# VH-VL binders against Eukaryotic translation initiation factor 3 subunit M (eif3m): the designs that were tried, part 9

Target 1, 160 residues: Eukaryotic translation initiation factor 3 subunit M (eif3m), of Schizosaccharomyces pombe (q09722r188to347)
Amino acid sequence: DDEQSFAFLLEAVKMDNSTADEAVRELVQRAVNSPKYFFFDDIVTLPPVQQLEQSTLQLLGILSGGMTDDYVSWVAENHAHCQHQKFDEDAIARKMKLLTIASLATQAPNNTLSYGDVAKSLKIDENEVELWIIDVIRAGLVEGRMSQLTKTLSIHRSSY

## First folded at step 19 (VH-VL; from r2 with heavy chain T31V Y106S)

Design t2
Fold by OpenDDE, look of step 20:
Structure t2 (fold): chain C 160 residues (1-160), chain A 117 residues (1-117), chain B 109 residues (1-109)
Amino acid sequence: as target 1 above (160 residues)
Amino acid sequence: EVQLVESGGGLVKPGGSLRLSCAASGFTFSVYGMHWVRQAPGKGLEWVARITYSGGSTYYLDSVKGRFTISRDNSKNTLYLQMNSLRAEDTALYYCARGYWGYFDSWGQGTLVTVSS
Amino acid sequence: QIVLTQSPATLSLSPGERATMSCTASQSVSSDYLHWYQQKPGKAPKLWIYDASSLESGVPSRFSGSGSGTDYTLTISSLQPEDFATYYCQQYNEWPIYTFGQGTKLEIK
């Protein structure tokens, strides 16, 4: 299946520094568009990936440790690049918002993340924050408990 | 509550033009990709067009390329579909839909476009 | 592009019975990109199952989705009167195109 093929492709790129450019590009495209792939440190450091064009490397860098605003700025100048590389701008935007929440979770004082801070970072209405937190939890990026009363997320674990 | 309300449909002759609108509310419109999906009378669903959250990129069904233009005004929470050179086969109920991880999680009730001589 | 074929076109059953309908893709589709919608006459479609097997909020547990590769299935364990509708599968496996199956109409016998 497709999940297995992606895993095989990733391992192939990891094992062979001379992997064909087409295979590397397929790996990157599938990774950035995937609703389930979030750990880009595993990709961005690979020698074959490092040979890609600067725009793509910038995106992978953002996905590896950047925030939502970094992507917003990047994509504003790279619409044509996304179309050429078949990058899903909306999928990446959503991915970046989830990664942003995960990042905030790792930095949250007393393992408590306020809905207000999430709303501000994602530039969304605070009433939508819970929906995004649910997605972050579903993605396996954060484990925690939401409180409507305190408008906070109690963080048990963050993988980002 | 998420709401999408289409308008602008009507009867038009072949070769004519219409402009559809979709008013969004109940969510941060500017962070979602938006779509038009149509359904001919008694038929199935067909994806028509997509515009990314920022409006920076647009994509179309092949049969409408060059004739339809999708656009958005995030300041007005409104999605548009400019339809030119309309054909009989464009007759359909046109839904606006919110994109979410490759599927559509919210739909309007649709606006009917009828192209007939 | 990927073509989705649903079968049967029409399924006539009675309340209480088990319903099974299929969605076959012309080429392999990731489960992450296979989804189902329910549509009742005169109403807009509603997201019903996403990621092949995840029920959308509010969808009864008698519904289930399964499958992989080219073959996907929607099952209703015991039909209720409100379940009679048309069901569509949809895929997004190849950027940037979205496609739907032609639908299965589940009608009361």
Scores: ipSAE 0.939, ipTM 0.963, lowest interface PAE 0.4, mean pLDDT 96
Fold by ESMFold2, look of step 20:
Structure t2 (fold): chain C 160 residues (1-160), chain A 117 residues (1-117), chain B 109 residues (1-109)
Amino acid sequence: as target 1 above (160 residues)
Amino acid sequence: EVQLVESGGGLVKPGGSLRLSCAASGFTFSVYGMHWVRQAPGKGLEWVARITYSGGSTYYLDSVKGRFTISRDNSKNTLYLQMNSLRAEDTALYYCARGYWGYFDSWGQGTLVTVSS
Amino acid sequence: QIVLTQSPATLSLSPGERATMSCTASQSVSSDYLHWYQQKPGKAPKLWIYDASSLESGVPSRFSGSGSGTDYTLTISSLQPEDFATYYCQQYNEWPIYTFGQGTKLEIK
């Protein structure tokens, strides 16, 4: 099935530092485009991955520790690279927004993240924030409770 | 509420041109990839073109490459499709659609393009 | 390119019956990229099932999706009058293009 196919690729690349270039590129492409994969430290540190183009390594660095504005700046200079590598620019942009919320949640004082801070970081209207928070919870990145009255997310757990 | 409203359809002779517009409201337009999907009368759905959230990249169905140009104006919340060198097989209802990962989560009601002599 | 073949082309059933329709891909498709839409006459399509088996908000629980690889199904456990429509599957397994099946028309017998 698809989850086992991706896990098999990841494990194969972990086992063999000289893994064929095509398999390494397939792993990266599937990871960056996937609506279900978010943990890029596991990929960026692999020795065969470190042999890829600098533009790809920059993207993986942004996915492992950056914020949505880092991606926006990177992609503006890398449209042709994304086309060549078959990276879905919109899927990655959405993934970066979810990862940004997860980062904000991990750092939130008193485990409380305001909708205003999310809206400012994502450059969206505040009345859209709950839709994005639902997605970050469905992705398994954050556990918490939304309050429309206080316009906050109370964080129970962050996995990012 | 998300709304997508297409306009600009009509009757055109083969070889003619037409520009479609899609007015978006109820969401932050500039953070979504946008698409055109068409449906010939009594037929199924066919994806035509997409444009990334910023407008930085565009992609097309092979049969429309070089004839159609997708564009967007994020300051006006508007998506466009410039259609040139129209053919009879381009006759369809053209939908504006909002991309969400790999699917279309919101659709307009469509604008009809008829290409006939 | 990946071709999606839906069968049957037309499915004629009565309210209360169980409906099953299939979407067969010419090569393997990740379930993350296999989706279903409902379309009623004169209306735009609506997202119905995403990621092969996840119901869109507001879709009744009598609907279900399943499958993997090349074979996917949409099932309605007990048909209601509002379920008679055309259903399309769609895939995005090969960036950057999208393809749809030809549709299954579910109509009143």
Scores: ipSAE 0.851, ipTM 0.925, lowest interface PAE 0.7, mean pLDDT 92

## First folded at step 20 (VH-VL; from t2 with heavy chain S30D)

Design u5
Fold by ESMFold2, fold request of step 22:
Structure u5 (fold): chain C 160 residues (1-160), chain A 117 residues (1-117), chain B 109 residues (1-109)
Amino acid sequence: as target 1 above (160 residues)
Amino acid sequence: EVQLVESGGGLVKPGGSLRLSCAASGFTFDVYGMHWVRQAPGKGLEWVARITYSGGSTYYLDSVKGRFTISRDNSKNTLYLQMNSLRAEDTALYYCARGYWGYFDSWGQGTLVTVSS
Amino acid sequence: QIVLTQSPATLSLSPGERATMSCTASQSVSSDYLHWYQQKPGKAPKLWIYDASSLESGVPSRFSGSGSGTDYTLTISSLQPEDFATYYCQQYNEWPIYTFGQGTKLEIK
């Protein structure tokens, strides 16, 4: 019922530009906190969502097209906003790192993404990169093959 | 290998103070939200406090608000819990735990706090 | 505040038997935020099942988790000696609060 409840809420907001403010806020809060939701273009373009506070719209813009450093800069100025809106700062940070890998994969020359580039972008130790790549593949954002010998991800498909 | 090692537990009188530490190694510490979870002797688990990856936000169990302060030093890979105005009901084994989406994927061995007259 | 109630408090069974234990929430909880831990005496808890039904790495396939809404179940198909422990459910459906059930102790009859 939880996946059906979110999908129903999203569809309800899509169908009605005058959807009650509480339902719109619930949709956004569920989407940004969810470990399973990554497609923020679908949310940011909804007319009732575009009426929300500028800080919320900035976050949705970062989630739809930004990189992890954009979020780090935004959240440093928006801890109180996150508390008020019930946004999980850690969950969003993790989501942004996954989306950043997906963005790097889309831009990778010769469909090859180096672990070094991932580690630099995420500011993590290179020996942790494969754990993050597994997560981005499980999220359905990237398909590919890892090689610890060459320290690269060979990309079959990227959605971002 | 992820390791979380707590220290600083001991015997303290009611009304006293104690500071717990958790040394983290084997992972990039400043990527994770960190937590304290406690377990009274012979009892179940109780979440106590959390701090976000940057240290920018903290949250507490209602019964410890105003008495306990969670903090972190990301340059030292260390999590802290300052416990003031301690009460007998705070007696527990205190675990350091690493947050992952909404669960705790790694735990320390715990450090025992005993509050007794 | 969401309260998790585990049943039974103690489950006494023999190796080879099937174990079933429940976790009931006072309000609906998303399965994405319902998790289980195993704890043996004198040791830290270990993540066992996450997202209601996904087994953590190294957890034997005889374990399964199921449920949705307010009712969740952990099942062990054929008990092995190493399975006797206390099991806790945990939820995070209401940010920023984490809560645990009181535990089910699975012991050798």
Scores: ipSAE 0.881, ipTM 0.941, lowest interface PAE 0.5, mean pLDDT 93
Fold by ESMFold2, look of step 21:
Structure u5 (fold): chain C 160 residues (1-160), chain A 117 residues (1-117), chain B 109 residues (1-109)
Amino acid sequence: as target 1 above (160 residues)
Amino acid sequence: EVQLVESGGGLVKPGGSLRLSCAASGFTFDVYGMHWVRQAPGKGLEWVARITYSGGSTYYLDSVKGRFTISRDNSKNTLYLQMNSLRAEDTALYYCARGYWGYFDSWGQGTLVTVSS
Amino acid sequence: QIVLTQSPATLSLSPGERATMSCTASQSVSSDYLHWYQQKPGKAPKLWIYDASSLESGVPSRFSGSGSGTDYTLTISSLQPEDFATYYCQQYNEWPIYTFGQGTKLEIK
């Protein structure tokens, strides 16, 4: 039922560009914190959203097209903004890592993404990469097969 | 694989101070938000404090705000809780916990803090 | 601000019986932010059910979670000896703080 409530909020803002500022801010806050919302093009382009603070617009831009390093740089200068807007810095960091894997998967030559490239991009130990890939698959961002033998993800589909 | 080992608990008088540590291993520490959760003997769980992955933001249970300070040293894979102005109701087993979205996916075994005259 | 109340406080049952326990929130909580932990005496809590209904790896299929809004349940279809423990619900719907229920102790009758 919360998923339906969020979907109603998003639909309301899409259908009515005069939606109250409080509702627009609630939409953004719930979207950036949500463990299940990943497609920020739908939000960043909304006219009422474009009226929000520059720091918020920068974050939404990073979520719609950036990589994890872009977020790390942004949040280092925006802790107070996140606290004021009630943005969960850790949830967004995790979301950015999943989106980064999805972006790497879309760009991977021969539909093959090495665990080494993921580890380097996320700045994690290579032995942790499969845990992150499982999460990106569960999020519906990538479909593929992991191989511990070759240390690669063979990509069948990427939604990002 | 994931290990969280707390230390620094002990017996202290009301008004005293203790510093808890949590040594982390088996995962990339600076990717995760970290937490302290406590449990009074025979009682339930109570969240105490959190610190973001970089250490840039901290949040506290209202009853400990101003008395406790959570911190981390990512170069040492260590989480800390500085506890000042301790009260009898702070008596508990203090767990180090790893955050994951909105829940705690890994826990240490805890370090006991006893505040007694 | 959100209070989680678990019921019953103690549930006394025999192996083989069906166990049902509840977690009631003072305000609506997204199922994405409602989680359950199992704790045995002298041990740390373990994540058991996340997102209201998803079983953590290694949790037996006899466990299930359900609910939405203010009312959530954990059910064990046929109790095994290792299931006797205390179960806590937890929410994170009210950023930035976390709240646990007071626990339901499941004990052998």
Scores: ipSAE 0.865, ipTM 0.931, lowest interface PAE 0.6, mean pLDDT 92
Fold by ESMFold2, look of step 20:
Structure u5 (fold): chain C 160 residues (1-160), chain A 117 residues (1-117), chain B 109 residues (1-109)
Amino acid sequence: as target 1 above (160 residues)
Amino acid sequence: EVQLVESGGGLVKPGGSLRLSCAASGFTFDVYGMHWVRQAPGKGLEWVARITYSGGSTYYLDSVKGRFTISRDNSKNTLYLQMNSLRAEDTALYYCARGYWGYFDSWGQGTLVTVSS
Amino acid sequence: QIVLTQSPATLSLSPGERATMSCTASQSVSSDYLHWYQQKPGKAPKLWIYDASSLESGVPSRFSGSGSGTDYTLTISSLQPEDFATYYCQQYNEWPIYTFGQGTKLEIK
């Protein structure tokens, strides 16, 4: 089962710093493409991962602490690297937008995040923001209540 | 509401060319990967090509590589498929589809390409 | 290339009956990348089930999806007239390409 295989692979690399390069590369490729994996601090800090290609390490740094514009700039210069490493550029772009919303939610004053701020950060139409917020909630990154009347997300919990 | 409207299909002789267009509306076009999927009359679905959100990377079904070119103009919210060296087996209804993680969450109604006399 | 084989090719049933159809992959596919579409004659396909078991918005609860690895199933608990259509499974476990099964046609008997 691929779901069990990813969890096993992550644990194996965490527990054994001499894990084979093939397994480390597979872990990274599956993590960056996965619609379900979002916590890249756990991966970027692993010693075997730190031995990977510099372009890969730059991407992992963006996934662990950057914003969507950082990825857009990086991928514009790294299409060939993504093709070689089998990184899904669209999946990563979507993941970065979800992580950006989670970052905004963590920093939101009075636990209230405006749709306008989300739309500006993601460079999307404000009327699409609720669809993206539903996705960030489904990803388990944020818990909260949306209001189309006030155009805000009231944040109950942010895990990012 | 998401709308995808294909155009440019028609009758063409073997060896000929066609350019398909897909006009997108109701969503922010340049944040989605876009696809062409085809269906021969009375047959199943076959993925043909994809282009990343920015247009920076493209991928193709092996049988169309070198003959078809997918492209996009994000300023016009339009997806294209340039089809050259057309063959009878390319006869199909061609759908424009919006990518979402690993599936197609929105489809157009298709434009028919017929390669024959 | 991963091949998806759907069974049966056609399924003839009456309204009210239970329908079960399968999608078998030539090698393991993550459930995150196994999806189902419904297509009615003359219409575009519609996303129906994503991630093997999650119903798309507006899909009736009589539909369910299950499976893992190489074997996946779509089930309709009590057929309604609007459920007669062709169903396709699709995978994306093999970046960058997409593969569909050949379809199961669910028809009224």
Scores: ipSAE 0.868, ipTM 0.933, lowest interface PAE 0.5, mean pLDDT 92
Fold by OpenDDE, fold request of step 22:
Structure u5 (fold): chain C 160 residues (1-160), chain A 117 residues (1-117), chain B 109 residues (1-109)
Amino acid sequence: as target 1 above (160 residues)
Amino acid sequence: EVQLVESGGGLVKPGGSLRLSCAASGFTFDVYGMHWVRQAPGKGLEWVARITYSGGSTYYLDSVKGRFTISRDNSKNTLYLQMNSLRAEDTALYYCARGYWGYFDSWGQGTLVTVSS
Amino acid sequence: QIVLTQSPATLSLSPGERATMSCTASQSVSSDYLHWYQQKPGKAPKLWIYDASSLESGVPSRFSGSGSGTDYTLTISSLQPEDFATYYCQQYNEWPIYTFGQGTKLEIK
């Protein structure tokens, strides 16, 4: 299936520093567009990937440790690049918001993340925060318990 | 509650123009990609156009390229579809829909466009 | 362009019966990009099953989705009166285009 084919492609790029440019580009495209791929350190550090255009490397860097605002700024200047590379701007935007929550969770004092901080970082209404937290949990990026009473997320684990 | 309300539909002659609007509420509009999906009377669903959350990129069904233009005003929480050079086969109920990854999680009730001589 | 073909076009069954409908793709589609919608007459479509097998919030557990590659299936274990509607499959396997199947109308016998 497609998941297996992606895994094989990733492994091929990892094992061969001389992997064809087309294969590397396919890997990156599938990874950035995927609703289930979130760990870009595995991709950005690969020598064949480092041969790609600076714009793509910037995106991968953002996906590896940046925040939503970093992507917003990047994509504003890279719409043509996204279209040429077949990057799904909406998918990446959603991915970045989930990664942003994961990042906030990792940095949260006393393993407690406020809905207010999430809303501010994502630039959304606070009453939408729980929907995004559910998604970040479903994505396997964070484990925790939501409290509507305190408007906080108690962090048990964060993968970002 | 998420709400999408379409307007602007009506009867138009072939070759004519219409501008559809979709008013969004109940969610942060500028965070979601938006779409138009149409349904001819008694027929199935057909994706027509999408616009990214920022409005920076647009994409279209091949048969409407060059004739339809999707746009959005995030300050007004409104999605638009400018339809020019309308054809009989464009007759349909036009839905605005909210994008979520690769599917549509919220839909309006649609606005009817009838192209007839 | 990926074409989705649904079968049968019309399915006539009685309450309590099991319903099975298929969605066949002209080429392989990832389960992450295969989804189902329910539409009742005079109403807008509703997301019903996403990622081939995940039920949308509010969808009864008697519904299920399965499949991979080119073949996907929606199943209703025991039909209830409110389940009679038209069901559409939809894919997004090739950026940036979305396509729908032609629909299966589930009607009461």
Scores: ipSAE 0.943, ipTM 0.965, lowest interface PAE 0.4, mean pLDDT 96

